# Designs tried in a protein design chat: VH-VL binders against q10160. Part 2

Target 1, 235 residues: q10160
Amino acid sequence: MNQTTTLSTELTELGVRVQNRWLQSLLDYLAKKHSTGANTTPQLVMQYLVASDIRESTTSEGAAPYIVSEQHNVRIENTMLLQIVRVREIGISIVNQLEYLNDLEELKKLKGQKVIRLVHDESGDEEQNDDDGLTEAQDAVQKGSELKKMCRLILEDSNGQRFWGLERKPIKGIQLSTKLGTKLLVKNVLVRRGVLMLDPNNTTILGGSIEEWDKDYFPKRLIEELKGELSKTKA

## First folded at step 1 (VH-VL)

Design m8 (framework fv_mosunetuzumab)
Fold by ESMFold2-Fast, scan of step 1:
Structure m8 (fold): chain C 235 residues (1-235), chain A 123 residues (1-123), chain B 112 residues (1-112)
Amino acid sequence: as target 1 above (235 residues)
Amino acid sequence: EVQLVQSGAEVKKPGASVKVSCKASGYTFTSYYIHWVRQAPGQGLEWIGWINPNSGNTKYNEKFKGRATLTADTSTSTAYLELSSLRSEDTAVYYCARSKITMVRGVYYFDYWGQGTLVTVSS
Amino acid sequence: DIVMTQSPDSLAVSLGERATINCKSSQSVLYSSNNKNYLAWYQQKPGQPPKLLIYWASTRESGVPDRFSGSGSGTDFTLTISSLQAEDVAVYYCQQYYSTPTFGQGTKVEIK
């Protein structure tokens, strides 16, 4: 059996239908980079796939059915491979989200300044000026916790069609900071008026990102997007 | 209505410990920090610390670290301040007060206060 | 910590006249990220706990009479009682919450 055919078959069983042209290009790249890439595993292919644009790397067979946007209330039993275009928190006001994101950006600036000062023997006598201490929110941010109530997603399939996804129950790994281009497998999902009803039972996060989409996005460009959305609702 | 009801006055000797209670009602106890603030007779207000009843997390004014212990019992909606190694200068009215647990930077202004507990440390 | 200084320490004002209380912080309590001043004002009557009057330097708490107003930004703040009434006799405290909460020493308002 051809190596590309064997890998394609194995990846299909995981819910991923790769483009033969893309897979061959990857195998050629791996052979040049590592001299011995002849025995490439499906796991290694997945590492590159999750960093790819599925519109280029996967076939239409893994795409969402055409009918999902038009149907009143249906269930899609088949496994779909989707990538995240946008994440929004709809259970929290935009004003409160902006306060959180601006605080996160300020904390990143303070961390950068502290790192620069620490390159020298001593940080200096200057007060760290984090006198609010670690507030609950600041402590959560520094420890990797995020404010989360209910996320709404824009999801994209291998054909470039976009769909709404709504988090019905908390899904680990879905947050405002989730990288754009993150890959999801969605199976046995209810669709209500064009919106995919997501929960931990029907959604598997594969991870990854699309560098072009995610570069400088969180929190800087997200802040600008939310400011734009807020300004359009004001008189 | 929102109420914070504190325990009664205490008289202690130097070196003793005191435990003051603050029972909350009329709101969701786990949605607000409980802060402790004291006021010596004829003097100003001094912040001691806060407890988050939802997480059990605490924050203390540096002056009181090692002597003050804040706890909360969510089953009874009651917060506690325990102050050890009492000195005469600890004589004060001790207040509990609430502030909303916020999603961003801490916002510690106090919309409701307990009636106060007088702790007298006599030497 | 941030030191809060009030002036004057005491103020005698006739009924119906304006009372003005000043509060100065040793550091700015204006947070650049949200453009808010982390400053509150309280009223305390003898034998009672403090009562919140103003937060965010100028926002009046629900149920507080409109004769009470707060103003200022950064390090300099003012509480104004436009027309003093008998029930306004009290000690007034400013409080910052930009960092670890600290209070001013208080201003006693008495009827002249």
Scores: ipSAE 0.000, ipTM 0.445, lowest interface PAE 13.1, mean pLDDT 83

## First folded at step 3 (VH-VL; framework fv_mosunetuzumab)

Design a18
Fold by ESMFold2-Fast, scan of step 3:
Structure a18 (fold): chain C 235 residues (1-235), chain A 123 residues (1-123), chain B 112 residues (1-112)
Amino acid sequence: as target 1 above (235 residues)
Amino acid sequence: EVQLVQSGAEVKKPGASVKVSCKASGYTFTSYWIHWVRQAPGQGLEWIGWINPYSGDTKYNEKFKGRATLTADTSTSTAYLELSSLRSEDTAVYYCARHDFYEGYSYGLFDYWGQGTLVTVSS
Amino acid sequence: DIVMTQSPDSLAVSLGERATINCKSSQSVLYSSNNKNYLAWYQQKPGQPPKLLIYWASTRESGVPDRFSGSGSGTDFTLTISSLQAEDVAVYYCQQYYSTPTFGQGTKVEIK
């Protein structure tokens, strides 16, 4: 209990309000895993928190107001803890995004073929011949790194409420490859027509992911989602 | 030490239901997920589903969806598998197994197993 | 679902000799973001539950003798027992945990 209270207080100062039951469960887990338990630090708890689903690990005190979608030109002064459900690039056409992502997927397939060849040692010389393919893919990747203009996010709070976030200014670490379930602290944020107006001054990336959401997502499932969105706009 | 202790052998007739228990001790019950896996005599291992004792969330193998029900009682640190509409093909040893989800073992890595419960379905 | 296929179905190895078991997945179980293979190996002796030996394709579980080693990446994996002991007679299963868990059909290891 004493350790739970101290950790909860310290985490709250970092903008994170954990569920007492979740924290107790984690502390018990860590004590058993490390044999004789050392004192658990807020930093260690944060490592596990950013890998958690905040709907299960955090309290509603860090949640967004229920009617954020109805708000126009209002500021939410409080700090909210949010997790990323989806990232979209809205400043670049879906067609150009698909070209970039398909190039990345082809690079991954080419790497897979080389790994198989390395393991089996059946075609050492072929690895050298593949360098041209990798160079072409690297050029596509280099072009892709310049393709970031403006991301739109689907964000979720501790109550499972979802709403839009829009980059007003580029935020380092927010891009199509950002892991699903990544945690953000958002404070003193403007809401315009139900959309959180994000910038580097009001948004802190804590990192992490929800492995179940992310593992098969980038770029394969993202490509599938974008093809679906393109079909709707084309129709 | 960590232990998962399962209920005793069951003999059932086709069409009946069976409920197998798995009592956990030596760790915090809500800090790990519990999976159920079965093995027909002389055959391989087949995954049935998992339960998160903390949230009560479950996931089932499509083959068992609608027949298997996973529950957990946190006050007794016990997980349950109920399998309905039993057929002779359900004759198997049923295992519960612990999943350490904190380290990101995705859909299930099983570090500790129960001793198994033999369920025999025969007319 | 990811299909796991082991080879051989059974092998007989003399005491002190090397035993090699192969496991192939129908699709990659490598998560590119963390560079980990979601593959485990279990040992099952008659009348006992399976026992975890190896996880992340090559990480040995605590208490498992160093004669057991795992290798491979992506779709092709190997369990090696460098010097077979009498107590190693068992059925060995590979398992993927990249998606909903699936197991190989098992490889029975016997003494010659």
Scores: ipSAE 0.355, ipTM 0.715, lowest interface PAE 4.3, mean pLDDT 85

Design b12
Fold by ESMFold2-Fast, scan of step 3:
Structure b12 (fold): chain C 235 residues (1-235), chain A 123 residues (1-123), chain B 112 residues (1-112)
Amino acid sequence: as target 1 above (235 residues)
Amino acid sequence: EVQLVQSGAEVKKPGASVKVSCKASGYTFTDYWIHWVRQAPGQGLEWIGWINPYSGDTKYNEKFKGRATLTADTSTSTAYLELSSLRSEDTAVYYCARHDFYEGYSYAYFDYWGQGTLVTVSS
Amino acid sequence: DIVMTQSPDSLAVSLGERATINCKSSQSVLYSSNNKNYLAWYQQKPGQPPKLLIYWASTRESGVPDRFSGSGSGTDFTLTISSLQAEDVAVYYCQQYYSTPTFGQGTKVEIK
């Protein structure tokens, strides 16, 4: 089909290099399902791509170069497609993070004023009232906002290579609740001691998730992981 | 029409290995994952693992790791389950079943099943 | 593993009457991000493989009669046969696919 070549070319211009066989398989699937239509758009292909494992859906041609811990002040100019394996907040203590996450779990069990407040839209007057006597974590829960200062990521490319990523500047959409398997395009990135230095200018969030990684993760399994990390620190 | 046709019944001694086949027809073999599920007499259904025929990637139920091996031959559109170190507890009907990757990313429901292969393990 | 428990183990229903089978999971099989329940129902007749009836808790498979319906969310699910026919005599299984697939123990449906 000539449609495969056109779609592949358009996606490659965006930094996404799909496997030809994966794309053809997707088009065959969509053609068999009447509800999905006949004329496939790049946007529809992207919906399936961001839900996929890029180790299976994309080619190694656009994968990250081999990065070593000694590599410092080196720039990778090409665009890399990466998926998020883990997100950690390193600018806030684990104790404060656990307080926030436990409060969030508790709040979801209640049918009361606190639950109503959490889903309420932004208000200046509400902010003033909530400031009195509450911790940073408690304020965030009541206002429906997340604690965020600086995230560190574990990222994975199409070859299964894993990399550390660090937020140099806040990137909207990167936080503890960011779904595992979320896809990122990273371009013209500085590497310091094997760590990708991420900021809004070099990082584009495509979205998505990998269901197997993400289901039951936030906040329940994240709480368990953080408790384990806290215990190891005290040993 | 979609069909999954399995090999015939097997009788094996404890400690032996058995290899069950599942031949697919009526669809593009590499577009669907194949799962293996067994059903012991008077017991429930138990998931063994899946194979992606396109890549050869496999995933196993922890209980069967080291004893089960899933393979696929794309030239004949046939999936295989090999189970080693057989015990009497392995006596069961073994089914292959089809999973549409786009309906479920890691795991899914099974839209078509093979007819089943009875494996009897006795001394 | 997620444990699936069906009730009752066996059910006798008169022709034309409603049959109700329950399935409970040991943890939620609802994924909040897509709002889908990862639950399927199968029918198995003696000497035959299981046949898919319902997926995503309430979506009926193509070719399955409309007397079969699925309902429920989270941990509690129901398969309903609105008017039992003779050909509906079978064992029915629920299956979760939220994680490593597991099945209920089965419910045998017989004519009273």
Scores: ipSAE 0.273, ipTM 0.688, lowest interface PAE 3.9, mean pLDDT 85

Design b16
Fold by ESMFold2-Fast, scan of step 3:
Structure b16 (fold): chain C 235 residues (1-235), chain A 123 residues (1-123), chain B 112 residues (1-112)
Amino acid sequence: as target 1 above (235 residues)
Amino acid sequence: EVQLVQSGAEVKKPGASVKVSCKASGYTFTDYWIHWVRQAPGQGLEWIGWINPYSGDTKYNEKFKGRATLTADTSTSTAYLELSSLRSEDTAVYYCAREDFYEGYSWGLFDYWGQGTLVTVSS
Amino acid sequence: DIVMTQSPDSLAVSLGERATINCKSSQSVLYSSNNKNYLAWYQQKPGQPPKLLIYWASTRESGVPDRFSGSGSGTDFTLTISSLQAEDVAVYYCQQYYSTPTFGQGTKVEIK
């Protein structure tokens, strides 16, 4: 039987409509890599899909159309495949978020300085007192550091259309550190004023990321983005 | 139909506390945030804060921190505003309002309002 | 906080004529990521709570007559009532929801 057709049909039943060219390229790659000629399963295809950009790997062709913009109190009955463009924590002030994120960045910086300090120790470096700083940063992160109240998402579909998603009830796996490009299936979602109302019953996290989007993002680039947003809200 | 019904008018002495209620009906209480807004006689609208009835989380306008307390009772679908250390300047109509959506740090687009509770602070 | 300033404080308009109310924000309420202005307009009649008329600066709330329209972007916004009816006598408030909500001081519209 045509493997591409069978896989496309099975993936469509899961709410995922793959581009035929992308799927064929993946099958060619897998044949070379595994050198087995074994049947490729929908699960294996999904492993690669969640690491892809769905604008390139999937299509809206054959899917029921939906309109989110300008809709209020409307259900989108069909399954939407979306990837996360941005995550924001809106239940915690930007100032408190920046305090936590800067502590994380400092911990990463201190880890990176180990080699330098060893070299300086050999050169007869004077008294150094970095241990207290590292311990204090860890205590701060642990003590009052929970950054999970309510997230707002920017979500993107296979056509590059972007939507606001609001976490109306806590969804496990959605938080500031959630990787950019993570894939979601959203089913039977209520739209209020153009915003997707997300909850654990209508949202399934498939996982994954887009490396180009997520590389060096958390927490360094997120800190820069939040500083910019804080500047806009204070004036 | 969606309705927010507030408690009746109150007359309080300076230094007292007042607790205003807002009973929600016609929708799932925990699906929407409740904000409180006041309006002094002849003045404009001033935002006090919001409560998420699902989690109990609150956010306050800096002007009201330490004096206002927002709570919600999910068993009765009722939100409360308690204001302490009352002064004559607290004489106002107090409204509860349902938030239609919440994005970023933009809190409070109000689709439904309570009828208001007049709180008068006088000797 | 973002300060909202309305003009005029009051206006008298004849039945069937256009009423125009202006609202200025102390900083932009346009969010660049979604290109939406976080601005709303409310109507308040004597003895009643405010009623939402317009959101996203120009989107009319369900059930609001088409004579009400909103326009503007960034820091300058306008509410227009194209043909004033007797039932439109009220105080009108602009509100930003880009940050912690703040309201304009209100504009009283009355029949001349």
Scores: ipSAE 0.005, ipTM 0.498, lowest interface PAE 11.2, mean pLDDT 82

Design z1
Fold by ESMFold2-Fast, scan of step 3:
Structure z1 (fold): chain C 235 residues (1-235), chain A 122 residues (1-122), chain B 112 residues (1-112)
Amino acid sequence: as target 1 above (235 residues)
Amino acid sequence: EVQLVQSGAEVKKPGASVKVSCKASGYTFTSYDIHWVRQAPGQGLEWIGWINPNSGNTKYNEKFKGRATLTADTSTSTAYLELSSLRSEDTAVYYCARDYYDSSGYEAFDIWGQGTLVTVSS
Amino acid sequence: DIVMTQSPDSLAVSLGERATINCKSSQSVLYSSNNKNYLAWYQQKPGQPPKLLIYWASTRESGVPDRFSGSGSGTDFTLTISSLQAEDVAVYYCQQYYDTPTFGQGTKVEIK
């Protein structure tokens, strides 16, 4: 139950092939901190794995096969563990994305302020200055739901190999705000010209992040990256 | 940014209960334990307990068993400390702190909340 | 409970001079499985939460100036500030995380 062999076997059935040294280090940590010993489960291991860098926590046997741009309509039937390096929205102009992200940041600042309005008991007819209300775009910003059409991903495997993923159908949890380092299980995926064709049937989002990658990323660093991309297209 | 933001100062009468919140942002909340530590005015640090936000498992300092309750809400990435049967000697700044771990050799209380002053007076 | 005892309770050191703080644990905090000392040092300034300086007894936290160093093993540990700066005026705490976390009583460092 708590031995590395049993846990490694159970994790492999989930599509995750952990490094033995990484797993032993985690078990030492858990023995000292949680006194779980006998209660260590694959789910508890996954709690820590999704916050790790899979280049360090998983084995090369779980790495994606070599993918070349000349490959067309090739299917990879095995389950791959991948981490998200970048997310881009390719179905919406960069200009619209920047306006959305800048508005989102500004609205978050405004919502952080408490506004108490008093209605005088002697003057219920006091005119309250209702200036401009939220636009439909600003309302969408608050909900975080309207800015999603088609995402393109940069994905990375256990060996650090990077390749493209394209969202063919909407996948809940994949959007510009998805944390960098989020883990995906991809199974029975079609490859078109070196790009993984992702959909809800072949992609499972495990969650997580890599803190050093995601630190101050959304929306601040993403805005700066998009400004750089926009400047190149305007040249 | 990675941060823990705590609720505001509280003033309570002896015998009352207080519930302090600690909202995490910028990281995967369920991947790291949250510790609670208090500091009475002009005194040192005293550990209260920890919670694993994923499992809900808790460990308490024996001194606080029966009075302290640690909980976590994963949907809001918020940890809570509830302390009951308050006494004047419970007057302290209460901190939450993240127990960071990675297999590269890093393990520490690396991120702390700003602290919540709880004053217990008549 | 592992009891942590610091010495001295306070010290005054001139700017640019060496400050040395000692910490003793009532039992060894060296874990034989990984050969690591579960000992950390924190700095706390008035009105602020503690800030991590050293973990694993001697590993400096990222962003911490190299004038801060930790040493020791088992039950006896030392935090050294090789050249005290004005911003180093604070209370320093040792902490064990070998078992249920416990802190030393603190050492106040002031300018002479």
Scores: ipSAE 0.473, ipTM 0.736, lowest interface PAE 2.4, mean pLDDT 84

